# Designs tried in a protein design chat: VH-VL binders against C2 domain-containing protein 3 (C2CD3). Part 33

Target 1, 169 residues: C2 domain-containing protein 3 (C2CD3), of Homo sapiens (Human) (q4ac94r1171to1339)
Amino acid sequence: SSGLLDVGLRYRRSPRTAEGVLAARTVSISVQIIRACGLQAAAKALAEREPALQFSATVGVNASVTTHLSFLPQGEQRRTHPVACSFCPEFSHHVEFTCNLVTQHCSGEACFLAELLEFAEVIFAVYHENTKSASDIISIESCKEYLLGVVKVPTKELLIKRSGITGWY
Short names: E, the ipSAE of ESMFold2; O, the ipSAE of OpenDDE; V2, 0.75 times the mean of E and O plus 0.25 times the DockQ between their complexes.

## First folded at step 20 (VH-VL; framework fv_levilimab)

Design BB1 (from Y4 with heavy chain L106Y; at its last fold request DockQ between E and O 0.50; V2 from the best seeds 0.47)
Fold by ESMFold2, look of step 20:
Structure BB1 (fold): chain C 169 residues (1-169), chain A 123 residues (1-123), chain B 111 residues (1-111)
Amino acid sequence: as target 1 above (169 residues)
Amino acid sequence: QVQLVQSGGGLVQPGGSLRLSCAASGFIFSRYWMSWVRQAPGKGLEWVSGIYSAGSTHYGDSVKGRFTISRDNAKNTVYLQLNSLRAEDTAMYYCARQPYKSETSYGNAFDIWGQGTLVTVSS
Amino acid sequence: DIQLTQSPSSVSVSVGERVTIDCKSSQSVLYSGNTYLNWYQQKPGQAPQLLIYAASTRESGVPDRFSGSGSGTDFTLTISSLQAEDAAVYYCQQSYDTPHTFGQGTKLEIK
């Protein structure tokens, strides 16, 4: 279960407010999902428990990546397009998450974004998607998605490093 | 037909355990988040647990540490393991499907519900 | 935890009347134009059914007489011309943050 994901995070200020928000000041957390590698080992390990992955674990997976900030609603996750039949996919995907500088804590107390970033994470999940063949198009339930791995990148270094965070995880 | 069919309920003594099952059909199960919602007799709805992106699991305050949600995408089934049961856990337990935001906001609503499974903790 | 408070707790009205049910959230459930507030109907002996999602969008098969409105913290479910089959308990619910809480419910009775 050894794979790596090449990602980048950056903080950017954005003075425009989105429709329907009251905050006058917002910032953006920019997330780049560049590529992955080493997915064959993860796919082989999973294929020992899931026979449907046996072929893909030898020839290549159809990888996609979801991303989400830990303090935003789960429904705000984003996903790359899949890259077919590869153990070293190139995604070159960019996502912006807008955040208010002052947010309301779950207990009702206001807090600054910096307080959230101290303990927050950007969460990445790498999936293999079995694409339906012409012979399988009749069964809706035969198209399945398998989790290959999860990567969590702490956001606290964004408070210090103005150029952002990048690297393999 | 899109369906969630539940099983595994029953009568159990305080401190006991049960495992609830919820079998899905008619949709691509692995592409949806799943939750459990309970309703004590004569009471309102209480969200109990959900399993979300990256397989992350979340729990209501009243059940943290005692309940465990899991899913088996090969069997199109979500489970709720109920441990250290108390009288106040007596309820109808529903499983529910949650679509997530993609191009259109869904509010992550519970759009499909199972029929419910009664759990009674007594004696 | 985000608390949802519904008003009224119960109401008894005649067929054909307009009914409004309010739901107030202790925190905003809005992110970037997306509202994480939903409404359900539960008839006696049945599982809940989704009526309205994302504050204002009717679920497929829900009659036009049901409408939702609001943004941020204050939300309303309106039934414009009540029918006998609308007797039920109505719940608001948020999926902004875990735990995904429900309002306490509003029991709607027909005179």
Scores: ipSAE 0.540, ipTM 0.820, lowest interface PAE 2.2, mean pLDDT 84
Fold by OpenDDE, look of step 20:
Structure BB1 (fold): chain C 169 residues (1-169), chain A 123 residues (1-123), chain B 111 residues (1-111)
Amino acid sequence: as target 1 above (169 residues)
Amino acid sequence: QVQLVQSGGGLVQPGGSLRLSCAASGFIFSRYWMSWVRQAPGKGLEWVSGIYSAGSTHYGDSVKGRFTISRDNAKNTVYLQLNSLRAEDTAMYYCARQPYKSETSYGNAFDIWGQGTLVTVSS
Amino acid sequence: DIQLTQSPSSVSVSVGERVTIDCKSSQSVLYSGNTYLNWYQQKPGQAPQLLIYAASTRESGVPDRFSGSGSGTDFTLTISSLQAEDAAVYYCQQSYDTPHTFGQGTKLEIK
């Protein structure tokens, strides 16, 4: 994988007044997906093996980003809207993940969120959607997404940095 | 049409190896978690392994260290490499997709299944 | 691992009758408003088929007589009026955490 992804992670206690008791036992991890760069190099690398990407590697990729917290159910994954025909897409996307302060993810035993975050990571995956195949409604079989890159950001710093984690990865 | 087509099963001796394949068509393969589920003869369903679109892998305890799941998104195919096979690994193996949460719905169920591939481990 | 226990293990019911199958989870499978509990039907010689996901949502193409209910750790699959073609083994399954475990199955026979 090649390229860089500009992201921000923040730990927030959600003052959700309306969900009173349950809100007191949850926090929110805020994820900002700001922009990517260097996606042309990634696309070109893939195009060496996949001729269908030759055109996109030249003119621009249709990029979207998936986000998953390693300690959350797989179904909690989120995805940005695609940014069309760009090697440096700006997403300006914000997502929040609700996290329980106490969970049973640790082998059936009660585990505090802090313990999870110490070893957890946020997983970002950048995909290109081939629009040439998508335009053929009859041939859904030809619709493919290509993984341009994966970024894993450890969450341990969220335990000590109130300002969160920001930067290029 | 949305479809999963499996191949690669067969008869093998204990300690042997097999490679299962599951070819997907009719949907955007990369947007799905892919899993293998097996069923011993006359028994229930057992989740074997799963692979995230980005490549993260998970395994059942009974197969850890022996089985390897992988995927090729360019080929729309998920694989299961079965090594060090045991008699208790004898089963019908199914591949299945699990959709991610979307704006309109939440998934994570096995909504599409392959036809199954029989793996028989016998001396 | 999350253990799912179904009850009954087997049941024989006449056509037209109501059938309920229970599934109990060893821990809650609810997260952030989503319930990660699914139901499947497996007919003899066939691959399993998804019936219900998210505890209570019917999969497309599933007859209205099938319904799912429950929350937290207790779930129920209901067939309001059993049909002959409903003879099968039914499984609950959780996708809350890996391994994505199944119940032991409930064999439904038609009298």
Scores: ipSAE 0.458, ipTM 0.850, lowest interface PAE 1.4, mean pLDDT 90
ESMFold2 (binder alone), look of step 20: mean pLDDT 90; pTM 0.938
ESMFold2, fold request of step 21: ipSAE 0.516, 0.534, 0.088; ipTM 0.808, 0.816, 0.664
ESMFold2 (binder alone), fold request of step 21: mean pLDDT 90, 90, 90; pTM 0.936, 0.936, 0.935
OpenDDE, fold request of step 21: ipSAE 0.022, 0.269, 0.381; ipTM 0.668, 0.794, 0.822

Design BB2 (from AA2 with heavy chain L106Y, light chain S97D; at its last look DockQ between E and O 0.03; V2 from the best seeds 0.00; counts 0 for: pae E 7.3 > 2, placed apart)
Fold by ESMFold2, look of step 20:
Structure BB2 (fold): chain C 169 residues (1-169), chain A 123 residues (1-123), chain B 111 residues (1-111)
Amino acid sequence: as target 1 above (169 residues)
Amino acid sequence: QVQLVQSGGGLVQPGGSLRLSCAASGFTFNRYWMSWVRQAPGKGLEWVSGIYSAGSTHYGDSVKGRFTISRDNAKNTVYLQLNSLRAEDTAMYYCARQPYKSETSYGNAFDIWGQGTLVTVSS
Amino acid sequence: DIQLTQSPSSVSVSVGERVTIDCKSSQSVLYSGNTYLNWYQQKPGQAPQLLIYAASTRESGVPDRFSGSGSGTDFTLTISSLQAEDAAVYYCQQSYDTPHTFGQGTKLEIK
């Protein structure tokens, strides 16, 4: 609930052909991670419980964003490069998730991707990385990633919006 | 009542084939990941294969190229086709359900298991 | 692949005692504040049953003497007051990525 993330979502379908079976259909979900804002409030709230963040909460965070589809294992997440020292980073990052539907002649999968999108979400996790250099690199609160917030965007509107979903969340 | 009922096991010669079935009831089948887990006699659990809601399929290294997982959402059934069977494939095969959620800390655990189906590969 | 190492391999204890079982992951199974490590109990001749999910949350119907803890790569299952019916093999398992690997198991016997 602290801060906002500006994102865009689209999807498309394409078929694939396999020997001896009906073509597997491929679904691609395109995710744009455009920018964030309001990260100072998130950093300050976290710094009340995590002293290592007190400096970053004052001057700017080194933000990066992971993207995960709720119907895939977490290991298939993607991450932006960090944007240094900002509370309103611009990522301008694009990722594409490709998912295959496989249908067998003798058993078959009767699932439509439309049913999946009706109940799925795109999950964005925003992190800060503390970076310390100079002579003293062995600090007790050394380099670590900190979770600033999570944004979840339902995919159901992709079923009716031909241009996709864009906006702040 | 939520349950998974398995069938299709038996005795087979090396190099042979079997198809295992797992029929689901009592839940919205197409919104769950489904997996097969096997256990050789006196051994631990080994994840064999999984089929996810986005249609992707994955296999353990020991069965890649020989086993094929599929699902039929109209019949609420997941299948495992076992080909080119070897003696080391002798095991109890379990199907298991995995909820996937973004809103809760469920961990995507195998929360419902079938009763098991024995596959014996003997020379 | 994510490897899970359990210890001990087996343990023999008396009713009423406290038992701990450790599980170490070859990499973190934490994502977005959630932990994808689970524990299962398998009694002789039965299918495995979910015991603990998300490292520390008990499945419904599981007695409160079972508890899980840990985060990142190091996890522990604790049975605070052992009962005779707890004799089983216990497995940790990660659901973070495929293959969804299991630990080798820990056999718990009643003395």
Scores: ipSAE 0.038, ipTM 0.657, lowest interface PAE 7.3, mean pLDDT 80
Fold by OpenDDE, look of step 20:
Structure BB2 (fold): chain C 169 residues (1-169), chain A 123 residues (1-123), chain B 111 residues (1-111)
Amino acid sequence: as target 1 above (169 residues)
Amino acid sequence: QVQLVQSGGGLVQPGGSLRLSCAASGFTFNRYWMSWVRQAPGKGLEWVSGIYSAGSTHYGDSVKGRFTISRDNAKNTVYLQLNSLRAEDTAMYYCARQPYKSETSYGNAFDIWGQGTLVTVSS
Amino acid sequence: DIQLTQSPSSVSVSVGERVTIDCKSSQSVLYSGNTYLNWYQQKPGQAPQLLIYAASTRESGVPDRFSGSGSGTDFTLTISSLQAEDAAVYYCQQSYDTPHTFGQGTKLEIK
């Protein structure tokens, strides 16, 4: 009862001129969130549990997508702007995650990003935002959101494919 | 036998934290919405938080940003992390299951309750 | 949020008498022919217990003297012939939308 998410992942070295030596020790993982489809089934399923979602499940959901790299802190999570009233929202969002080439995420010892990416994943979560129940538009916490689906994309292929990872998940 | 068994709670100072647990048995845990409901001494019932099987979470306004509900379907357990506790958070906390709409159940009623866990926030 | 208001807040009734408790909702809790209004009984020192769900369906094990009625925004819990063991606080609750709010409760005492 979940839809599909069209995404693109690319591994690229993008040294920032302003960051000097530090920039040389970082890379960027580019994430493109292109579009979703088939969200009505997920919405209808939720509506069986949340009757207040009946209207949205019929006419369209207000979809946003969170993106998180599994080896980064939770605070690094990004979120798209919501696309209103659609079961096939087009996001056309681009986000880049700056990653250190050398980290201490491996049991306290220094490890290379490549080692992390071998076992890491990009986690996408698609949410519906119920604007009618939102008390404050400024605070995400004040908005009532419902999880429509989760997509996890392994990053190991980024080590092999220079063109990146693309497709529907 | 369908059962919810709660643990955690106790006495804590304002600003402190507690973690409540609710272990389910006798039913298919991942097919139910789990909620926490609290009751201040001598007061009525207040819905605190709920979580779908898929992980979607909801909170009452009074606890947003401070409380976190989570579940481990593999362990048949729902949790409530209570942070930044206030005196007004003092209450008996109950976990309860809510069935999804089906041929035999409607309304997401709290049909099974835990025994309750007392949380006391005091200086 | 959906607000539920119960009336009365408290009532004292003799054994054998009829008791009615009302619950008013700030908005409709109807969806696709189902009413998402529930009633609970809480006895002193115990967790609440489900009595009625879907406005009028008795939970398994609930005595026949308990009944629920109503539609839209107005609901009633009725005890046709009060028994001594029915002394408790009764709550209505909506499950139409989160937060799943409760009424303020009605304390039923036995004369």
Scores: ipSAE 0.037, ipTM 0.645, lowest interface PAE 5.1, mean pLDDT 88
ESMFold2 (binder alone), look of step 20: mean pLDDT 90; pTM 0.935

Design BB3 (from AA5 with heavy chain R31D; at its last look DockQ between E and O 0.03; V2 from the best seeds 0.00; counts 0 for: pae O 9.7 > 2, placed apart)
Fold by OpenDDE, look of step 20:
Structure BB3 (fold): chain C 169 residues (1-169), chain A 123 residues (1-123), chain B 111 residues (1-111)
Amino acid sequence: as target 1 above (169 residues)
Amino acid sequence: QVQLVQSGGGLVQPGGSLRLSCAASGFIFSDYWMSWVRQAPGKGLEWVSGIYSAGSTHYGDSVKGRFTISRDNAKNTVYLQLNSLRAEDTAMYYCARQPYKSETSYGNAFDIWGQGTLVTVSS
Amino acid sequence: DIQLTQSPSSVSVSVGERVTIDCKSSQSVLYSGNTYLNWYQQKPGQAPQLLIYAASTRESGVPDRFSGSGSGTDFTLTISSLQAEDAAVYYCQQSYSTPHTFGQGTKLEIK
């Protein structure tokens, strides 16, 4: 009804040299954003509230995807480049998130990454960027963005599956 | 003749409820978005709510959770249910149609207005 | 939300003179060549009436002395030669995104 997102998640240990003691205490979560499909329905629905999107809902959206791990700070969020004028954009985007194996809670208690991943999720948000509505074409801040949809993928399976998580969501 | 005819206004105490109606004639009702716009005495225009062709609804922040817009395409009528009314809700309420043709045109202005319905909230 | 600010808030002008009313939006209301800015006239005791849509297109039945101009965030309603019947409050309004906000209005009085 609102489209699908094809993604891959993998848990990777970074082989780091002996000199990086800190590196030995971190791992990487690899996220692949492959493609989306069926974004027209979402765009049409949104166009009822946002008349300026009627054109894009007909010909294609300029889609980008943000990725956020729920247990990481908001500042660690990453974003794909936009794919122009498509309801089935191909992103072929790869991003890695560095995660500490051990963190400390405010209470002073140690928390292992495995505990975090058991209850965590990867949050994907698909946006349409309306570049033609920008008052200043040289200013990114002047661009209007519209949320088309959100996908949440639980990370608990990363603890079990060596091959990672892959599929349409 | 294209027209919108309103009814359902009146005097009500704070916390009370009213239901406004707007009956459309002379055009294909389902082809248009319908909105409510209000105007407090001596003040400007404020968009209150809208309901679109596919049934999606939207509300101004000042009325969210209290007002409900709906439409009956079979009766060519749009409604506004006003609950938990406050003194600041006192206003002339107008219904208006908004053209929508996604492939040939874009959502534009309120080209037809009702005659208005006065809602007075007072103790 | 998109805020629209009109100027002036009120103006008194003699019959036959030129009148301009400005409307500034907090963000662009332009998309794919379409401008989602409209102008309305409201006479005392009456419902608003559409004058201009898409920034510069006159609604059917609107006199030629009314015109709209502007783009992006800056818009102007012009009455080339004011008539006595033009005494009213004028509002700009955007239909780019919800809520479909209005300007605060400009009261036009005839001297």
Scores: ipSAE 0.006, ipTM 0.576, lowest interface PAE 9.7, mean pLDDT 88
Fold by ESMFold2, look of step 20:
Structure BB3 (fold): chain C 169 residues (1-169), chain A 123 residues (1-123), chain B 111 residues (1-111)
Amino acid sequence: as target 1 above (169 residues)
Amino acid sequence: QVQLVQSGGGLVQPGGSLRLSCAASGFIFSDYWMSWVRQAPGKGLEWVSGIYSAGSTHYGDSVKGRFTISRDNAKNTVYLQLNSLRAEDTAMYYCARQPYKSETSYGNAFDIWGQGTLVTVSS
Amino acid sequence: DIQLTQSPSSVSVSVGERVTIDCKSSQSVLYSGNTYLNWYQQKPGQAPQLLIYAASTRESGVPDRFSGSGSGTDFTLTISSLQAEDAAVYYCQQSYSTPHTFGQGTKLEIK
């Protein structure tokens, strides 16, 4: 792998109503995107195909990360703000995905969240993107972004490790 | 003007191959998902393939394993490689774009369509 | 897969009348306030054109007589005060999950 991403996953129950646990139907999957490292190798590999990236591959990339939970709509992805000019950015970013404890399959059959988590993944995509400076704001060129890498973290360990999953991937 | 211009269709024998192309202009191509939707003569619309976040590719059940979607952001072009063609693949093929950034892309609808290109698979 | 069932399959009405077209989804297409259901119009010999996205929001340039409603699994496209140019096939479509699916279509004829 040409880079690593330091992330944490855990789930949290939604606050319950005055009627207690019987009314609780949702949980949140909390995702922390802490930092990345080793992005120079990915940037250099990409710069071989994209000459415009040669300078950034030498001095640092403007990294951002998208996060998507595989059983949710693809349109529900989340994105960090970019961290400028670094091959080891610190994001310190937190996202939440609200999930129903009981969901329905396409056949109308009930499906519990635990069954989804057995085979699901959190998908992280790391991008280099142009961040416009004050001088670049008047440019006719649109913002451009380049995919540096993808990290997939299985969610099934959340079924076992109630304190969550953390580490480098 | 935002537009999608398609090419690459035609007549082919069963088991043959074609590559469809869809060239985009008037918008930032890399900011959009791209899909292919087909329509058999006299029939309804069928989504066949899309290329989505992180470059992930997805296929309808009827074409999985036979069709391959790809995109070249430097050329503003999306492709659909059609292999092992069957008579039931005869259709008008459309490319379409989908907005996906969460603050403005509610519904992920197909907001711009190409003109269509006809693929005919005949024994 | 999410199946979308439209009704009616066809309808023939006069100019100025109101028409409703229903779309029923086999599962909810709503997540966290976002609805992943869209409507398209296809006139003869043309590519489809987006009318309504996110169940109820009209695409730019679409006349006020087109409106969408619904939540969860049951959706309706309403066309008030029909015009002759509205003769077309109408499709609902979901972008909640892949494969992204369409309803079977509703053919609208104007007398």
Scores: ipSAE 0.577, ipTM 0.829, lowest interface PAE 1.9, mean pLDDT 85
ESMFold2 (binder alone), look of step 20: mean pLDDT 90; pTM 0.930

Design BB4 (from Z1 with heavy chain L106Y; at its last look DockQ between E and O 0.52; V2 from the best seeds 0.00; counts 0 for: pae E 2.3 > 2)
Fold by OpenDDE, look of step 20:
Structure BB4 (fold): chain C 169 residues (1-169), chain A 123 residues (1-123), chain B 111 residues (1-111)
Amino acid sequence: as target 1 above (169 residues)
Amino acid sequence: QVQLVQSGGGLVQPGGSLRLSCAASGFIFNRYWMSWVRQAPGKGLEWVSGIYSGGSTHYGDSVKGRFTISRDNAKNTVYLQLNSLRAEDTAMYYCARQPYKSETSYGNAFDIWGQGTLVTVSS
Amino acid sequence: DIQLTQSPSSVSVSVGERVTIDCKSSQSVLYSGNTYLNWYQQKPGQAPQLLIYAASTRESGVPDRFSGSGSGTDFTLTISSLQAEDAAVYYCQQSYDTPHTFGQGTKLEIK
């Protein structure tokens, strides 16, 4: 996998009452997924192993990006809409993750969000959706998504930088 | 038809190794977590390992350091490498998918299961 | 780890009767409005089958007599009118955090 992803992360204190047992306040972590580049190299690399990607590796990929915070349940993952036929897709996508200021670890001990963020990361995964497969309603087996790349951004800097974390990864 | 087809089980001596395979068909493989769940004879279900589309892996404490989960998205296949096998690893091993959709709360349930493959560790 | 405790461990019930199986979690499995608690049915010699996900949503193809309820740490699987084919072991499972633990199971037998 290869390429770069332009993203922004911001810590936003937006006090809300948590619905959980702890009844703690919540904040939001804002994630901006701006654009990607260099996806052709990734696609070409995959196409060496998967001939079905040969065409897309030449003309453009249909890219979407998943976002997940490492300390949240997997079900809290978000996904962008796909940008069609581009090796440099512009997503301009905004996602907010609600986070409890205080959570309970599996150990039963309370943990502050700051402690989680110290060791947490935001995980981005860029996928290509094969449209040829998608158009074939009869053969669902041919419908595949291909992982073009993964980006992991540590969240520890959110504790220090009010402006957030921005840049290419 | 959505299905998971498993292979790779068998009889092995303690300390031995096996590699399990689970081939997926009928769905977009990369939109799902893939997990392995095992069941010892006459016992309950135990989650063993999981792997997300992006490659993040997770393991139960009982298998950490010995088992390795991996996936080949091009082949729509998830694998479980079982090393340093013990008698207590004897079980029916199931692969299962955990769906995710951006617009729905699916709870990451195991909605599709493989047929299971038996792993027997015995001297 | 999140522990799930089911009750009862076993139960024998006549056809047509109401059955309830409880599952208690050692911690809340609710996050941001999503409840990460699922129920499975396993018949002898078969792989488990998903019955309920997100605490209360029936999986496609599951009969209406099956329902899930509860929130936070306390959950219940209900079979409103037990049928002969419902003899099985039932498991609750959480997907809130890894490891994705299961309850110990409840064996449901038909009288």
Scores: ipSAE 0.243, ipTM 0.791, lowest interface PAE 2.0, mean pLDDT 89
Fold by ESMFold2, look of step 20:
Structure BB4 (fold): chain C 169 residues (1-169), chain A 123 residues (1-123), chain B 111 residues (1-111)
Amino acid sequence: as target 1 above (169 residues)
Amino acid sequence: QVQLVQSGGGLVQPGGSLRLSCAASGFIFNRYWMSWVRQAPGKGLEWVSGIYSGGSTHYGDSVKGRFTISRDNAKNTVYLQLNSLRAEDTAMYYCARQPYKSETSYGNAFDIWGQGTLVTVSS
Amino acid sequence: DIQLTQSPSSVSVSVGERVTIDCKSSQSVLYSGNTYLNWYQQKPGQAPQLLIYAASTRESGVPDRFSGSGSGTDFTLTISSLQAEDAAVYYCQQSYDTPHTFGQGTKLEIK
């Protein structure tokens, strides 16, 4: 497959807890971030405008991935640790987002998770993190991370595919 | 020190355009979300637009389709393009920084604000 | 959109007294232990300044007479011993969902 990022999405009901019935009314959206590829092309394209990337675009990037579920607060994004010096990193990272099956709006009407998933996306942003400047603190204003690409995976197929979604995006 | 310096305001006729700029210094700019917040004369604060991780952009209902937020990480600058201006867009416009730290909760508050730039839309 | 309603709209109080300002959200702004409710102070002619974030955490440099509390929808800013320099407009604000709305503000005057 061609694409930037190999991921999987599944839903799971939350395990029962001592907190009782409300925990049984939630599900988890399970996101697996497996690996990436094609990062050299992305790094070289960005390096045309960003000299700090020139070395990494030749040798390898320190890639990390942020994950955000579009109807959750932006502050609930998650981030992998970087995988050093690679254009095809293996992350093998797992994230779970707890979601209520039913939510209510200010109008008092219920909104089911299925309605949110119909239009929602899981948004992945792939970054290069520069770690070389720690000993030479010339400027704390210097950029230490660079956006290599964004992948958006619609969640609507979870409503159809019982085993979840997996593949390159 | 950490600073946001704004420019680009002024007097414009209805239907006109302006571009507001907000230049950042003293912090690693591309590790922060940036927003614009406005305040009409004698009124409260209104969130206008924000630019977040992955370059995603969001807008308040009153400006959606007319305003465009963008950022230039090489220049440590965030912009707000104001198009199709109306009299009700007259306000002091502030840029503001939002930290996002995955290891600690911060509420994504606006912890650093620019000095403000006035936009006046009148015939 | 999440509506934030502050009360009172204005208050006039003497130095040394206790002031409370309430903020009610039309929806919960709590997710997984994280509260997306913040408080700002705006003095005349100045930009707003962050006072309290995450409902109850004081920003660096904010005097300890300022405190925040609240649940997923009901929040309170308290000034325990009012000083003359606290005359300002106070805003609550949520960062749970876009648009990141503000309350309408509470004007605090010193008698």
Scores: ipSAE 0.524, ipTM 0.816, lowest interface PAE 2.3, mean pLDDT 84
ESMFold2 (binder alone), look of step 20: mean pLDDT 90; pTM 0.937

